# Ledger of designs, part 25: VHH binders against Large ribosomal subunit protein uL22 (rpl22)

Target 1, 185 residues: Large ribosomal subunit protein uL22 (rpl22), of Caldivirga maquilingensis (a8mbl4)
Amino acid sequence: MRYWSIRDEDVIDLVKRRYNVTISADQIAKARGFEFRISWKKAIETARAIRFLTIKQAEDYMEKVKDLKAPIPIKEFTRKQAHHNVPWDGWPVAKWPVKVADSFLQVLRNLESNASYRGLNIDNTVIVHASASRGMRIRNYMPRALGRATPWFQDTVNIELVAVELPAELVPKKFSWARVLKAIK
Short names: E, the ipSAE of ESMFold2; O, the ipSAE of OpenDDE; V2, 0.75 times the mean of E and O plus 0.25 times the DockQ between their complexes.

## First folded at step 22 (VHH)

Design m12 (from y3 with W53Y; framework vhh_gefurulimab; at its last look DockQ between E and O 0.43; V2 from the best seeds 0.00; counts 0 for: pae E 10.3 > 2)
Fold by ESMFold2, look of step 22:
Parts: sequence; C-alpha cells; structure tokens
Structure m12 (fold): chain B 185 residues (1-185), chain A 121 residues (1-121)
Amino acid sequence: as target 1 above (185 residues)
Amino acid sequence: EVQLVESGGGLVKPGGSLRLSCAASGRTFSDYAAAWFRQAPGKEREFVSLIDYEGDTIYADSVKGRFTISRDNAKNSLYLQMNSLRAEDTAVYYCAADTFDYLWPSEYDYWGQGTLVTVSS
C-alpha cells in the first residue's frame, strides 16, 4: 500500500529533469486532503493549472477563482471544436469552479504550513506534483414516490500536492496565464 | 495611469504584412502584462495575443504562425507583426495592459484607442 502517489526519489528525479538541480528530501513539502465532495473532472483541471506555480501564487490564483476574477482553463474534458486549439471565438474554454478552488486552498494552506515547519523559503517553494484522484464512493439514497428509495453514489476526490524549494532564479516571479497554458500544453 | 497609443494600421492586400505598434506612457510598462485584441464591425472584441513579464506568449488559434507579439520594455512599446494577412483579419486592433495577464477584454483596465487594419484586394 502506497501512502503517497509519488515517492521522494521520484520528486528528486523530476526536479533534476525539469530544473537541472539536485535537491534533498528535506527540501520537499507535502500535503493531502481526502474525501472532498467536489467534481473530479474539475479538480483534475485545477491541479493542472497550479502545477509549477509557487505555493503563494497558487493560493492567490485559487482566491481569484473564488472571487470570479480568474478562471481555470479547460484542457482535458473539452469537446473538439471547429478551431481545434481555440474552442470558440478565440477565447479558451474556462470555468470558475469555486468549490474546487476552496478545496485546493485548504490543501495549499496545509502545504504552506508544512513547508514552513521544514524551514523552507515559502516564496521559493514551487509545486511540482499536483494530483486529483477519485476517493471513496459514498452510497446514498434518494427518496422516491410511493415510499421507495433509490441508491445513488457520491464521488469524493483526494488532493495531493508536493512542493520543493528551488533556487530563486528558477522560481516564477509572478503568476502568468502564458506560463500556465504553456506548461499544461 | 498608463496611456496606450496604437499605430501602424492601414490598408493591405491579402498575403501582405503589417506591423502594429503600441506606445506606452506614464507608469513603467515592465510592470504590466500586455495584449492585443481586435474587433470587426458588429462583432465581439476577440483575443489576438498576449505577452507576459518574461516574454512568454499566447496566440489565438486563428493567428498562430502568422502573427508575432513582442515587447521592448526599454522603449515602453508593444508590437504585433502580422504576416500572411487575410480578409478575416480586417478589424480595429487594440492594445491593452494590466498587472495580470487576463484573456478577456473586460478584465483589462488600460486600452489604446485602436488602429484600423483593412485587408482587401
């Protein structure tokens, strides 16, 4: 049974491949949240959008999503359109999944706390792994006419975030849509 | 606080090229993300391209490979090189700036007056 979806060794290898720096395990901070009652598809898109941002940039981004000031670009679950990379009228498909953003904020705040406890410089701590996986399904019953009940399932989502402290010159200085969209390809 | 002025629009035959400029004044342009939008008569204003603080760019699919956005922070200027122009590129082109690189025109605080580009034989 694996407690994390990614091992410390895999994080170190990822950082070497992407940033060409060697880190140790004590430069890694992790946080998880379990059984959020949110849309799994929207959570996947949100995880993609915050990957490779600093913890602080991701927190600010999720606050802006909650305030309807910034959307989440939709990549994975977009129906094919006439202009293949631009679904309509030159604008990306975008949504404001407020409940999902709130769930990610909870995990991000824990990630910040965990990074601070390890003595990491939060301003230079970058998310290198962000995942949204299906959790336990919760069986519920809907009342029906004539005294019957119909079972239905409520999916839950587990969020896992891993961040690493990087040299300041490798850390993105500000949030940028161009960087987010380029990174998620 | 920043003021934007576009220039370089005009009449161009299909297949031709044109370079738009946007001169910024007031606050330092390097504090801003910058973008180009366009609007044909009777149509919605649509995104064309943006460039962020580090030079990363996004292009609308309809202009990708034909248009190139660039900026020169020393000259406080934004540029749009438009090649292989088509009739559907006919529009008023606007430059826009904001401290956040939004994809929607309603989120930008600072706009130029627009410069007309007409592509016709």
Scores: ipSAE 0.005, ipTM 0.397, lowest interface PAE 10.3, mean pLDDT 78
Fold by OpenDDE, look of step 22:
Structure m12 (fold): chain B 185 residues (1-185), chain A 121 residues (1-121)
Amino acid sequence: as target 1 above (185 residues)
Amino acid sequence: EVQLVESGGGLVKPGGSLRLSCAASGRTFSDYAAAWFRQAPGKEREFVSLIDYEGDTIYADSVKGRFTISRDNAKNSLYLQMNSLRAEDTAVYYCAADTFDYLWPSEYDYWGQGTLVTVSS
């Protein structure tokens, strides 16, 4: 069994530091998805982008990414990436990683289900932790001339999301790019 | 439905200032993200600035430090203070609104008719 990248006590501490609210473990919902055949780099950027959104806001965001209506800002992995006309200061690159968004949407829906199962108010449940880690490497080989073969490996990605129920006054009412940009800084 | 009407455009010299206004009607403006776009002759409509429902702002690099977007929810109005204007700022400026703060024109639901800003010596 794979371990979580964050402990409940760490989540509680994180919430305390950011929101100055003390929560219990009962207010935490978690979800994971494994071995997605997606770009790890784009997954990391996406994970950063959805932090501190409500589950529903994140779901909506991912849907818009899928529909090419909203991009994911790329902060770290800008190498060999074409610059796009984006207004973000310091972020000249944005991407529309549809496959990554699909994967995150799947995990988000699972997160929503778990939150509901735990009796949390979904509208007040905010993602406070999002991570993307490398999964297993799928080893493929490309046939070459003269009986040769070249490795063509594909990496997979594991996605982990943790959300907490917060007091209504601390919950963002709507999606905001400013919030997304703050989350990735 | 939200109706938007821009005003404040005109002729200004390089280095000058201009303040654009956008009056919203039909629904409360406070629930919407609002943005300014501009379109120069022969060019595509480009993003200038947006302000979300919480008052947070984003600026295009080309206008950062010179332009300031603001809103008055009580007046259902959006503003763009343009300082240190340049010839390349010449364009028709459009006000746009949506429940979501988009970065490109094609996704905004509501648009004004635009107001012309000409920066020329």
Scores: ipSAE 0.239, ipTM 0.606, lowest interface PAE 2.7, mean pLDDT 87
ESMFold2 (binder alone), look of step 22: mean pLDDT 82; pTM 0.832

Design m13 (framework vhh_gefurulimab; at its last look DockQ between E and O 0.33; V2 from the best seeds 0.00; counts 0 for: pae E 11.6 > 2, grease 25 > 24.2, SAP .741 > .668)
Fold by OpenDDE, look of step 22:
Parts: structure tokens; sequence; C-alpha cells
Structure m13 (fold): chain B 185 residues (1-185), chain A 120 residues (1-120)
């Protein structure tokens, strides 16, 4: 059995520290997806980008990424990455990781379903935890000349999302890049 | 009819200041994200700054610390205070509005632009 990376108690504490609101465990919704064949580094950046968005805002964001309309800010993993023409404050690089966005969208939909099942108001449900961890490594071998073979391993990624229902006044009304960039600073 | 009208452009010396205005009509500006873009001769249109509907702001690195974006919801207007102007700031400046604060020139509404020339 795979364990969650964060406990409910830790979620409650996180919400208290950030929003100064006390929530209960029944206000928490969770979703996980396993063994996605995607870039771990891009997944981490994506996880950072969707934190503190509502589920619906995050879903819309991921759809826009898939449609190449919106990028993911890259803060940490900028090695060998091309900079955009005009970098934003604190945001030198952006990517359009379509496969990653698709994977996150799947997990987000599961999260929405779970939140609904638990009776949460989806419009007031905000992602407070998002993580991407390395999964199993798929071991492949590429055949070479003269009977040789070289390893060609592919990493997988596990995605974990936790959302909480918040008072309406604390919920962001719309997606904002300013908010996203602030969150990744 | 939705309309954005820029004003305040002109000739200024390096190190000088200029304040651009953008007046919106035909829609409630406070419900929209607003941005400034600029286009220099022979260059692509580039992002300058945006302010979202909550008042949060983003700046291009090239203008950070020198430019300030603001909005007056009562006047349905957007502003860009430009200080310490440089020759490389010479461009036509455009205001834009959208329900989404786009990172690129994907905004639904655009003004006609106002020319800013920084020259000694």
Amino acid sequence: as target 1 above (185 residues)
Amino acid sequence: EVQLVESGGGLVKPGGSLRLSCAASGFTFSDYAAAWFRQAPGKEREFVSLIDWEGDTIYADSVKGRFTISRDNAKNSLYLQMNSLRAEDTAVYYCAADTFDWLFPEYDYWGQGTLVTVSS
C-alpha cells in the first residue's frame, strides 16, 4: 500500500498557517495518479504552478497548457532551457509540457470527483498540496550494432493532489498569473 | 462597443518620465485583467506589465523598478508610470484587456497605441 506524502493533520496545519482558518478532515479531498511516463522535473514545476488554485481553475489552466495557450513557469530546473524574449519578474523560463498537463488533468478530475463525493463545494475547493514524486523506472535496452545493447531507462512520476474547502472570501475568484508567480517565488 | 484608447505618449529625453493612460469604454474594466505591451520598430510586440482584477502586478525584467502599472476602477482607466526612461524604451505602447491575464499578446481587446520616443 502506498502512503500519502502528507497527513491530514499536516494539511490542517498548513491551512491554518496560510489562511488562518481551522478546517476539519471532512473538508479535505485527495487524489493520486501513478506511474505517469512524464518528465519529473516538469511535473514538479507544474505542481508548484497549480497550488492555491481552485480545482476548476487548475483544470482550466491544464487545458490551456495542452492547447499551447498557457505555459508552465520554470523556476528551478532552468538548465539548458531557452529563455523567452521578455522574462517576467522572477520567471525567466516557461514551458508547455503537454503530456505533464494531461497527466495532471486526469488527477484533477479525480480530485474533483472525490471532492464532490465528499460533499464539498467544488467552487470553494482549493489545492493546498501538490506533489510529484518519482515512480518506477522502466528499464529499456536499445539494440546496437554488433550485438550490443545500451540502457535506455524511462522514469515515471506519481502525482498527489490535496484540496480543501475554504470560506468563499478566501477563495481566489479567477486564475491569475500574478498569483501563480507569487506562489513559485 | 468595446474600446481602449491610449494617451500620454510623446518625446522625452533619457532619464525622463512619462505617464501613459488607457481609457476603457463599453465594458467594466474592473472585471478584466489589463496589460501594457510595446512594439519597437522592426521588433515583435513585447510584454511590459499587467495588473489583474485583484490588483496584483507583473513586470518585465527590462522595466522592473522603473515602470509602475495601476488602474482606477472608478475612471475605468489603466495607467503606466514610466520613470528613468531609456532609448530602448522607444516604442508604440498598447493597452490590452481580457478576462484572462495572458502572458502573450492574446488579449481580446486592444488600443490603437501611443508612441513613446526617448531621444536625446
Scores: ipSAE 0.318, ipTM 0.671, lowest interface PAE 1.8, mean pLDDT 89
Fold by ESMFold2, look of step 22:
Structure m13 (fold): chain B 185 residues (1-185), chain A 120 residues (1-120)
Amino acid sequence: as target 1 above (185 residues)
Amino acid sequence: EVQLVESGGGLVKPGGSLRLSCAASGFTFSDYAAAWFRQAPGKEREFVSLIDWEGDTIYADSVKGRFTISRDNAKNSLYLQMNSLRAEDTAVYYCAADTFDWLFPEYDYWGQGTLVTVSS
């Protein structure tokens, strides 16, 4: 386990606090992805949006974001553009971070594979930890007139997802916008 | 057949309170997402509040802290408690239900509306 990753004991404690259920380490599946060339802020918001969904609900959600059929609600203090055709009103702003959604899908697919390898019931496997951290920055140069170049940095993002198999009665049965919006509060 | 009937609208002074009701038949509110919308004269219909099948609620920012959505499962009714009413709350209020069981509320059933007027 990498130094910055959540330990199995921490996951077990989190599940006990949130669901009042004791799980064992063999009910935990993890997946990580490294050095995605995506916006860190948008990745943090996407991680918030998929917390506490099942793996399958999160995959479907991210597919819909890529297809521009579902937005990610984003906390935006100074945004003034109009909201149209979104499933909420008020302060949260709708964004469609397609590259971010694609990156999360890659990690979600790995998470599903890891959960299946452990013999977990995927339909009852819920994401309990989702994080996005800054990765290695890549120094690049932008060509300019007369043979000059301007340096710039490209951020990378590391994604960590952890899911656990829960008793069926604790598993969300349907995707719910109220659940997504509650998760970003 | 699903039928939604709103009631409880009326004339009220600024700062006053009203409680709107929506009685449903052929439809169990607690099993689906249900919402209140409103339409002021000359304006587009706008979202007010939603309660889903798990009991989680969403409010428009303009009404948050003043309005409370709720259900009474015994009466199969949806309610909107409106406190601290303002002139800008004047509108026809609609009860709506989403009986589709997937990603976005599609609100396929609507009531006829009940008029709320906030005026001195």
Scores: ipSAE 0.000, ipTM 0.286, lowest interface PAE 11.6, mean pLDDT 79
ESMFold2 (binder alone), look of step 22: mean pLDDT 80; pTM 0.809

Design m14 (from k14 with K13Q R19T A34L F37Y E44K F47L S49A I58V A60M K64E L78V; framework vhh_gocatamig_d2; at its last look DockQ between E and O 0.02; V2 from the best seeds 0.00; counts 0 for: pae O 10.2 > 2, SAP .709 > .668, placed apart)
Fold by OpenDDE, look of step 22:
Structure m14 (fold): chain B 185 residues (1-185), chain A 121 residues (1-121)
Amino acid sequence: as target 1 above (185 residues)
Amino acid sequence: EVQLVESGGGLVQPGGSLTLSCAASGFTFSDYALAWYRQAPGKKRELVALIDWEGDTVYMDSVEGRFTISRDNAKNSVYLQMNSLRAEDTAVYYCAADTFDYLWPSEYDYWGQGTLVTVSS
C-alpha cells in the first residue's frame, strides 16, 4: 500500500497557518486515485488550480474544463507555449486538459463520498491539499499503420486530495478566478 | 482521404525566421498529436517538435528556444515557427500525425510530403 504524501498532523498545521483555525483529524477527508494515464505536467497544474476550493466548486470547475468552458492556468510548464486568450491580466498561458480534468473529477467524487461518510458538511469542505505524482511506467503496444505494432512506455499519475471542514465564515461562497490564480502563485 | 499538406518552406538567410504550416484533412484532427520532423541530406529523419492533443510540447535540443510548435484545431492546422535559423537547420520538414505521442523513432499514422527549408547565405 502506498503512503499518503501528507500526514493528518501536517494538514492540521496547514489549516492553522492559512485559516488560523484548529481542526481535528475527524474534520479531514481524503481521496486518492492511482495510475491515471494522463499528463503529469497538466496534472500538477490542475492540482494547484483546485486548491482552496470547496469540493463542489472543484467538481464544477473540472466539469467546465471537460466542456472546454474553463481553462487551467499554467504557471510552471510554460516553456514555448502559445499564448491564449484568457480573462486574466498578465497570465498568458492556459490549457484545457480534458483527460486530466476527468481524472480529477473521479477523485473529487470519491473525496465527496468519503467526506459524506465521515459526516462532514460537504458545502463547508475545502480542498487544502492536492498533489499529482508520477506513478508506475507501464509498457503498452501501440497499433500502427500497415498492421504494425510498436512498444511504448506510458507514464501514469497518482492524484491525492485532502479536504477539511471549515467554519462557514471561512468557506469561499463561490468560485473565483482570483482564488485560483492566487493558489497557483 | 487523409492529407497533410506542408507549406511555408523556402530559402532564408542565417538568423532569419520562417513559419511552416501544415493543413490536415480526412481525420479527426483534435484526437491526434502533431509533429514536425526533418531530414537533411544524407541523414536520418529526426523529430523536431511535437504537440500532443492537450497542447504539451516537446522539442529537440538543437531547436529548443528557437522553434515553436503550435496547433489550431479549428483550422486543422499545425505550425512551426522557426527563429534564428542556422545552416544546420537545412532539411526537408515533414508534418506528421499520430494518436499517440511517443518520441522514439516510429512511423506515424500520417505523413505529409514535406517542404524544403534552406538556410544559406
Scores: ipSAE 0.006, ipTM 0.260, lowest interface PAE 10.2, mean pLDDT 87
Fold by ESMFold2, look of step 22:
Structure m14 (fold): chain B 185 residues (1-185), chain A 121 residues (1-121)
Amino acid sequence: as target 1 above (185 residues)
Amino acid sequence: EVQLVESGGGLVQPGGSLTLSCAASGFTFSDYALAWYRQAPGKKRELVALIDWEGDTVYMDSVEGRFTISRDNAKNSVYLQMNSLRAEDTAVYYCAADTFDYLWPSEYDYWGQGTLVTVSS
């Protein structure tokens, strides 16, 4: 048996707590992706950055990360500094994790398809759960001279996204750096 | 013509307070995110606080709890209440407005001319 990390009743409770509205299970869309060969730390930060955006806003954001036009802000321990040129200069480190963004785009596209299949209004469908968990470690070998191989490991990441259709007045109308940056603090 | 006019800067003692104001004209104020930036001599301009069209705010860590950004759409104005001022807050403060798309660097921002805040004895 395979379980979602979050049940429909937990999503309904989360939406009630955050938005003070009651939804039904048929307003929920889910998507998962498994065994992405990407950085788990960067995936956690990316999941945090897209939480509470609409599916469309998150897709556009991830496309811009892939184009090196928009960064993912990184919460770090207070002992590190980085140079970058972003609208939040003087703030925590920003990175452009292109492979991670591409992985999230794949799951986001599936999420959009699943939401459309359920008849949801995509423009009003907001991501309320975004998680990145460690998957199975993949053991690979690098060939070496004289028929020997050197083992190396690739960690994998599983991505889970859940979105809900909300009343239009509760849906963010466009991407906002205030929302993304606040999620870090 | 788009204009952003800052006011309220001046000389204050450490621990004192100031309120900065920015009056905007020449655009539909309620559609824009508003921000305060600051630049000390020889330093890069840095974002201090941001308030979007929905009223969501964010602050740089060193000013959180001390500064409060607010907007009054009826008066086309954004404010920065600065409390518990420190010498490190000395800078020229700029009001800025933008629709804030995803892209950076962007040359779509509107900026004021700045108002000087000096925190010293």
Scores: ipSAE 0.286, ipTM 0.650, lowest interface PAE 3.1, mean pLDDT 82
ESMFold2 (binder alone), look of step 22: mean pLDDT 79; pTM 0.798

Design m15 (from y3 with D31S E107Q; framework vhh_gefurulimab; at its last look DockQ between E and O 0.20; V2 from the best seeds 0.00; counts 0 for: pae E 11.9 > 2, placed apart)
Fold by OpenDDE, look of step 22:
Parts: C-alpha cells; structure tokens; sequence
Structure m15 (fold): chain B 185 residues (1-185), chain A 121 residues (1-121)
C-alpha cells in the first residue's frame, strides 16, 4: 500500500498556519488516483492551481478546462512552451491540459464522495493539499528493422488530494483567477 | 442583466493621472467580478486589470505599479486610478463584468460603451 505524501498532523498544522484555525482529523477528507497516463509537469501545475479552492470550485474549474473555457496557469514548466496572450502579472503561459483535467476531476469526485461519507459540509470543504507524483513507467518497445527495438516508454502520474472542512467565513465564495494566481505565487 | 457606463476619460499629459469610473446598474454589483480592458486604434482589445468578489486584483504587466483597480459595492461602481500615464496608454477603456472572472474579453458577458483616454504632450 502506497503511503500518503502528507500526514494528518501535517494537514492540521498547515491549516493552523494558513487559516489560524485548529481542526481535527475528522474534518479531513482524502482521495487518490493512480497511474494516470498524463503529463506529470502539467499535473503539477494543475495541482497548484486548484489549491485552496473548494471541492466544487475545483470540479467546476476542471470542467471548464475540459471544455477549453479555462486554462491552467503554467509557472515553472514554461520551457519550449508557446506563449499565449496572457499579459497578467506572474502568468507567463497558459495551457489547456484536457486529459489532466479529466484525471483530476475523477479524483475530485472521489474526494467529494469521501467528504460526504465523513459527514463534512461539501460547500465548506477546501482543498489544502494537492500533489502529483510520478507513477510507474509503462515500458513499450517499437520494433525496428533487423530485429532491433526502440524504447517507447510512457510515464504515469499519481494524484493525491486532501481537503478540510473550514468555517464558512474562511471559505472562498467563488472561484477567481486572482485567487488562483495568488495561490501559485 | 447588468448595464455598465464608463466615465472619467479625457486628455492628459504624459506623467499625469486620471481616474476612471464605471457605474453598474441592474443587479447587485457585488455578485460580479469586474475588469478593465482597453483598445488602442488598430490594435486588439487587451486586458488591463480585474478585481474579483473578494477584492483580489490582477494587473497587466504594462500597468503594474501605475494603475490601481478598486470597487465600491455600495455604490455599484468600479474604478481605475491611472498614474504616471504614458503615450502608449492611449486607448478606449472599457468596463466589463461577469459572474466569473475571465482571461480574455470575449468571455465577459457585460460591457460598457467605453471612455477615451488620450495621453499626449
């Protein structure tokens, strides 16, 4: 069994530092998805983008990405990426990683289900941890002439989401790009 | 339905200041994210700044440190304080609003008619 990248006590500490609220383990919901055949770099950027959103806001955001209505801000992995006309401060590149968004949406829905099962108020449940790690490498080989073979490996990604129920006054009312950009700084 | 009306545009010298206003009518302005865009002659409409529901702001790199966006929900108004104006700031400035803040002009549902700002010596 794979271990979580963050402990419950670390989540509690994180919430305390950011929101100055003390929560219990009972207010935490978790979800993971494994071995998604998606870009790891884009997954990391997506994970950063959905931090500190409510589960519902994140789901809506991912749906919009899938529909090419909303992009993911790319901050770190901008090498060899085409620049889009986004003159916003701190937003050099934007992408529409549909497959990545779809994968995150699956995990988010699982997270919502888990939160509900634990009796959390979904509307007040905020993602405080989002992680994308490299999974197993799928080893494929492409046949070549004269009995040769070329490696054609595909990387996979594991997604981990942790959300907590917060007091209503600390929960963002609506999704905003201003908030997202602030979160990725 | 939201109606937006810009005001405050005019002629100003380089280095000068100007404050634009956008008055919203119809539904409550507090439910909307608001943004400023501008369009210079022969150019595409470009993003200037936005302010979301919680008051968080974003600025274009070209105006950062010079422009300040703000809102007064009680007055259903959006403002743009423009300082240290440059010739390249000359454009028609538009106020936009939506229940969602967008990256591009084409996504905003509500627009004003615009107000002309001319920066010239």
Amino acid sequence: as target 1 above (185 residues)
Amino acid sequence: EVQLVESGGGLVKPGGSLRLSCAASGRTFSSYAAAWFRQAPGKEREFVSLIDWEGDTIYADSVKGRFTISRDNAKNSLYLQMNSLRAEDTAVYYCAADTFDYLWPSQYDYWGQGTLVTVSS
Scores: ipSAE 0.437, ipTM 0.748, lowest interface PAE 1.1, mean pLDDT 90
Fold by ESMFold2, look of step 22:
Structure m15 (fold): chain B 185 residues (1-185), chain A 121 residues (1-121)
Amino acid sequence: as target 1 above (185 residues)
Amino acid sequence: EVQLVESGGGLVKPGGSLRLSCAASGRTFSSYAAAWFRQAPGKEREFVSLIDWEGDTIYADSVKGRFTISRDNAKNSLYLQMNSLRAEDTAVYYCAADTFDYLWPSQYDYWGQGTLVTVSS
């Protein structure tokens, strides 16, 4: 419900710098979700993994993560992480964060709807901004003996996604592990 | 969504050649990574070769230099040319397709029915 963390002007500049094309604000679609009860660290890794995919590629990817058919590569927060058999070369640390993938899918579906409402060609609409930020901490209490309570906190995560329609020649043809791994190397 | 039908299997002598075909229908096949896997009796299904949507190929070490994967997007077809066949190549060969270029069979959503290749004297 709050203002976006990235302005339309900043999105236009990002697209010009990265793709060397000029877009207008009406080629931008945005979606946010607030206060997800998910791991912030895993959400950061998931946001990184879907950057620069099309909306449809990211949706398919997150569905496969939920089905345990595709992992999320882990760049940050690798402390005490097990090495896994992964479908890519040279990066053995990965996770299947099902709850996080489901949360991203909710925001991705809203992003697709918003893009369709604006008349964008969904097949050519690429995610250029994906962020996961800490949301409000929810203060809770556990009952103790004699009418006392122990406070505890539950973290929440806010997800922000921004996508733009690009010329077809700049759109990734299909999902590629090389594109996903580019963001972690 | 994608339907796959293999053909071209059969009996062949060691040192011989065989060409497998996989016909795809449904969605446009050209957007998918396509792969061949094989399963010998009593063994797990194993990776043979893959060609992605950009034409890049990957081969299992056991078949490099002997097998060639190719595709014909106009015919929605995948091929595996198998040369210098050995008895150990005897298996049911499966084509598979997915939007990801997986190397492991459990990761594929679309499979053909399989075609038997027997290499025997």
Scores: ipSAE 0.000, ipTM 0.220, lowest interface PAE 11.9, mean pLDDT 80
ESMFold2 (binder alone), look of step 22: mean pLDDT 81; pTM 0.820

Design m16 (from y3 with T99Y; framework vhh_gefurulimab; at its last look DockQ between E and O 0.45; V2 from the best seeds 0.00; counts 0 for: pae E 5.3 > 2)
Fold by ESMFold2, look of step 22:
Structure m16 (fold): chain B 185 residues (1-185), chain A 121 residues (1-121)
Amino acid sequence: as target 1 above (185 residues)
Amino acid sequence: EVQLVESGGGLVKPGGSLRLSCAASGRTFSDYAAAWFRQAPGKEREFVSLIDWEGDTIYADSVKGRFTISRDNAKNSLYLQMNSLRAEDTAVYYCAADYFDYLWPSEYDYWGQGTLVTVSS
């Protein structure tokens, strides 16, 4: 028995609302990854940044993040700016969360494989659902004196991606910072 | 290959308005993101606004609500309507274009020569 956080009918409804097209379940591809040891807040922001990109655009974006060539806009208040000069105060902050990008790349590559297996045109397959949920917290104990330990928590993150083949005229032809920043504001 | 020429700069009083134009020549401008940057004397070039190939816009926080970017693909032109001008808006304004809508000037391939805007009584 397979359970996804979003049903095919919910995906179809989302696509109809956003793109004004009706799709069938055969046009949907999904992938999940479990228990990544990464920052949940950064994963949430990364999920937002790749929504509504094609699978290939998202893969290229995450590769550039890993190579320190493109940032992810993240809400964190620090006193240091990123290498790139950006036009906003403290929000969003440009960061390069390499571990998070690598985790998303693993799921994106599985998504691409699943889409290809279903016979979808990968160039026209757009991510319509991207979620990062907190997995089970790993409760660990920090050793101190013999026989004593201090509890601490380590978060895990589950990633779910869903993509849909769309008519070519609705597919974004390239990555756009304007679109990403509008989606998170 | 794109050549960019700005116009419309000048002297204006605080609270006044100006409209900047950027004419593109050579190949079609419509495939590019187009942006305005500005540079005050002795300062680094900073982002003002951009409009991408699909019409989506971004504004620097300092100009939101006062400046409006637009483009006319039939005329291969980019515009910046600047209202409620302040002394801090005094700068040379540059038109720029790139296939991607970067927010930082170092990534833009094509630049105009600039047009001076002076806001002063």
Scores: ipSAE 0.093, ipTM 0.611, lowest interface PAE 5.3, mean pLDDT 82
Fold by OpenDDE, look of step 22:
Structure m16 (fold): chain B 185 residues (1-185), chain A 121 residues (1-121)
Amino acid sequence: as target 1 above (185 residues)
Amino acid sequence: EVQLVESGGGLVKPGGSLRLSCAASGRTFSDYAAAWFRQAPGKEREFVSLIDWEGDTIYADSVKGRFTISRDNAKNSLYLQMNSLRAEDTAVYYCAADYFDYLWPSEYDYWGQGTLVTVSS
């Protein structure tokens, strides 16, 4: 069985540092998805983009990405991404990783379910941890001339989301690109 | 529905300043994100700046440090302070509003008629 990348006590500390609020473990909801056949780099950027959104805001965001209505800001992995440069401050590159968004949406739905099961107010539940890690490598072989074959490996991605119920006054009321860009600066 | 009316455009010399205003009516302006776009002759409409309902802002790199977007919810108004104007800033400037702070013109639901800004010596 795989271990979480973050402990509950670390989540509590994170919330304390950012929001100056003390929460308990029963205010935490978690969800994971495994072995998604998606871009790891884009998954990391997506994880970064949805952090500190409510579950519902993140879900709406991912739906918009799927519909090509909203992009994912690319902050770190900008190499070979020149085709989607944008002139926005702090946002040099944008992508529309539909498959990645779909994968995150699945995990977000699971997160929502778990939060509900735990009795959390979904409207006040904010994603405070989002991570994308490399999963198992799928071994493939590429056919070559003269009956030869070369290894072609495909990496998978594991997604972890942790959300916490916060006081209503600390919860962002709506999704905001300005907020997202501010958060990734 | 939201109606938007721009004002403040005009002729200005390079290095000069101008302040654009956008008056909103029909709905409570505080519920909407607002943005400025501009369109130069023969060019596509481009993003200038936006301000969300919480007051957070985004600027195009081309105007960063020179332009300032602000809003007055009590007056249902949006503003764009333009300093250090350049010839390349010449364009029709449009005010836009939406429930969601979109980054592209095609996604905004409400638009003003535009106001012309001409920067020329």
Scores: ipSAE 0.265, ipTM 0.620, lowest interface PAE 2.0, mean pLDDT 89
ESMFold2 (binder alone), look of step 22: mean pLDDT 81; pTM 0.830

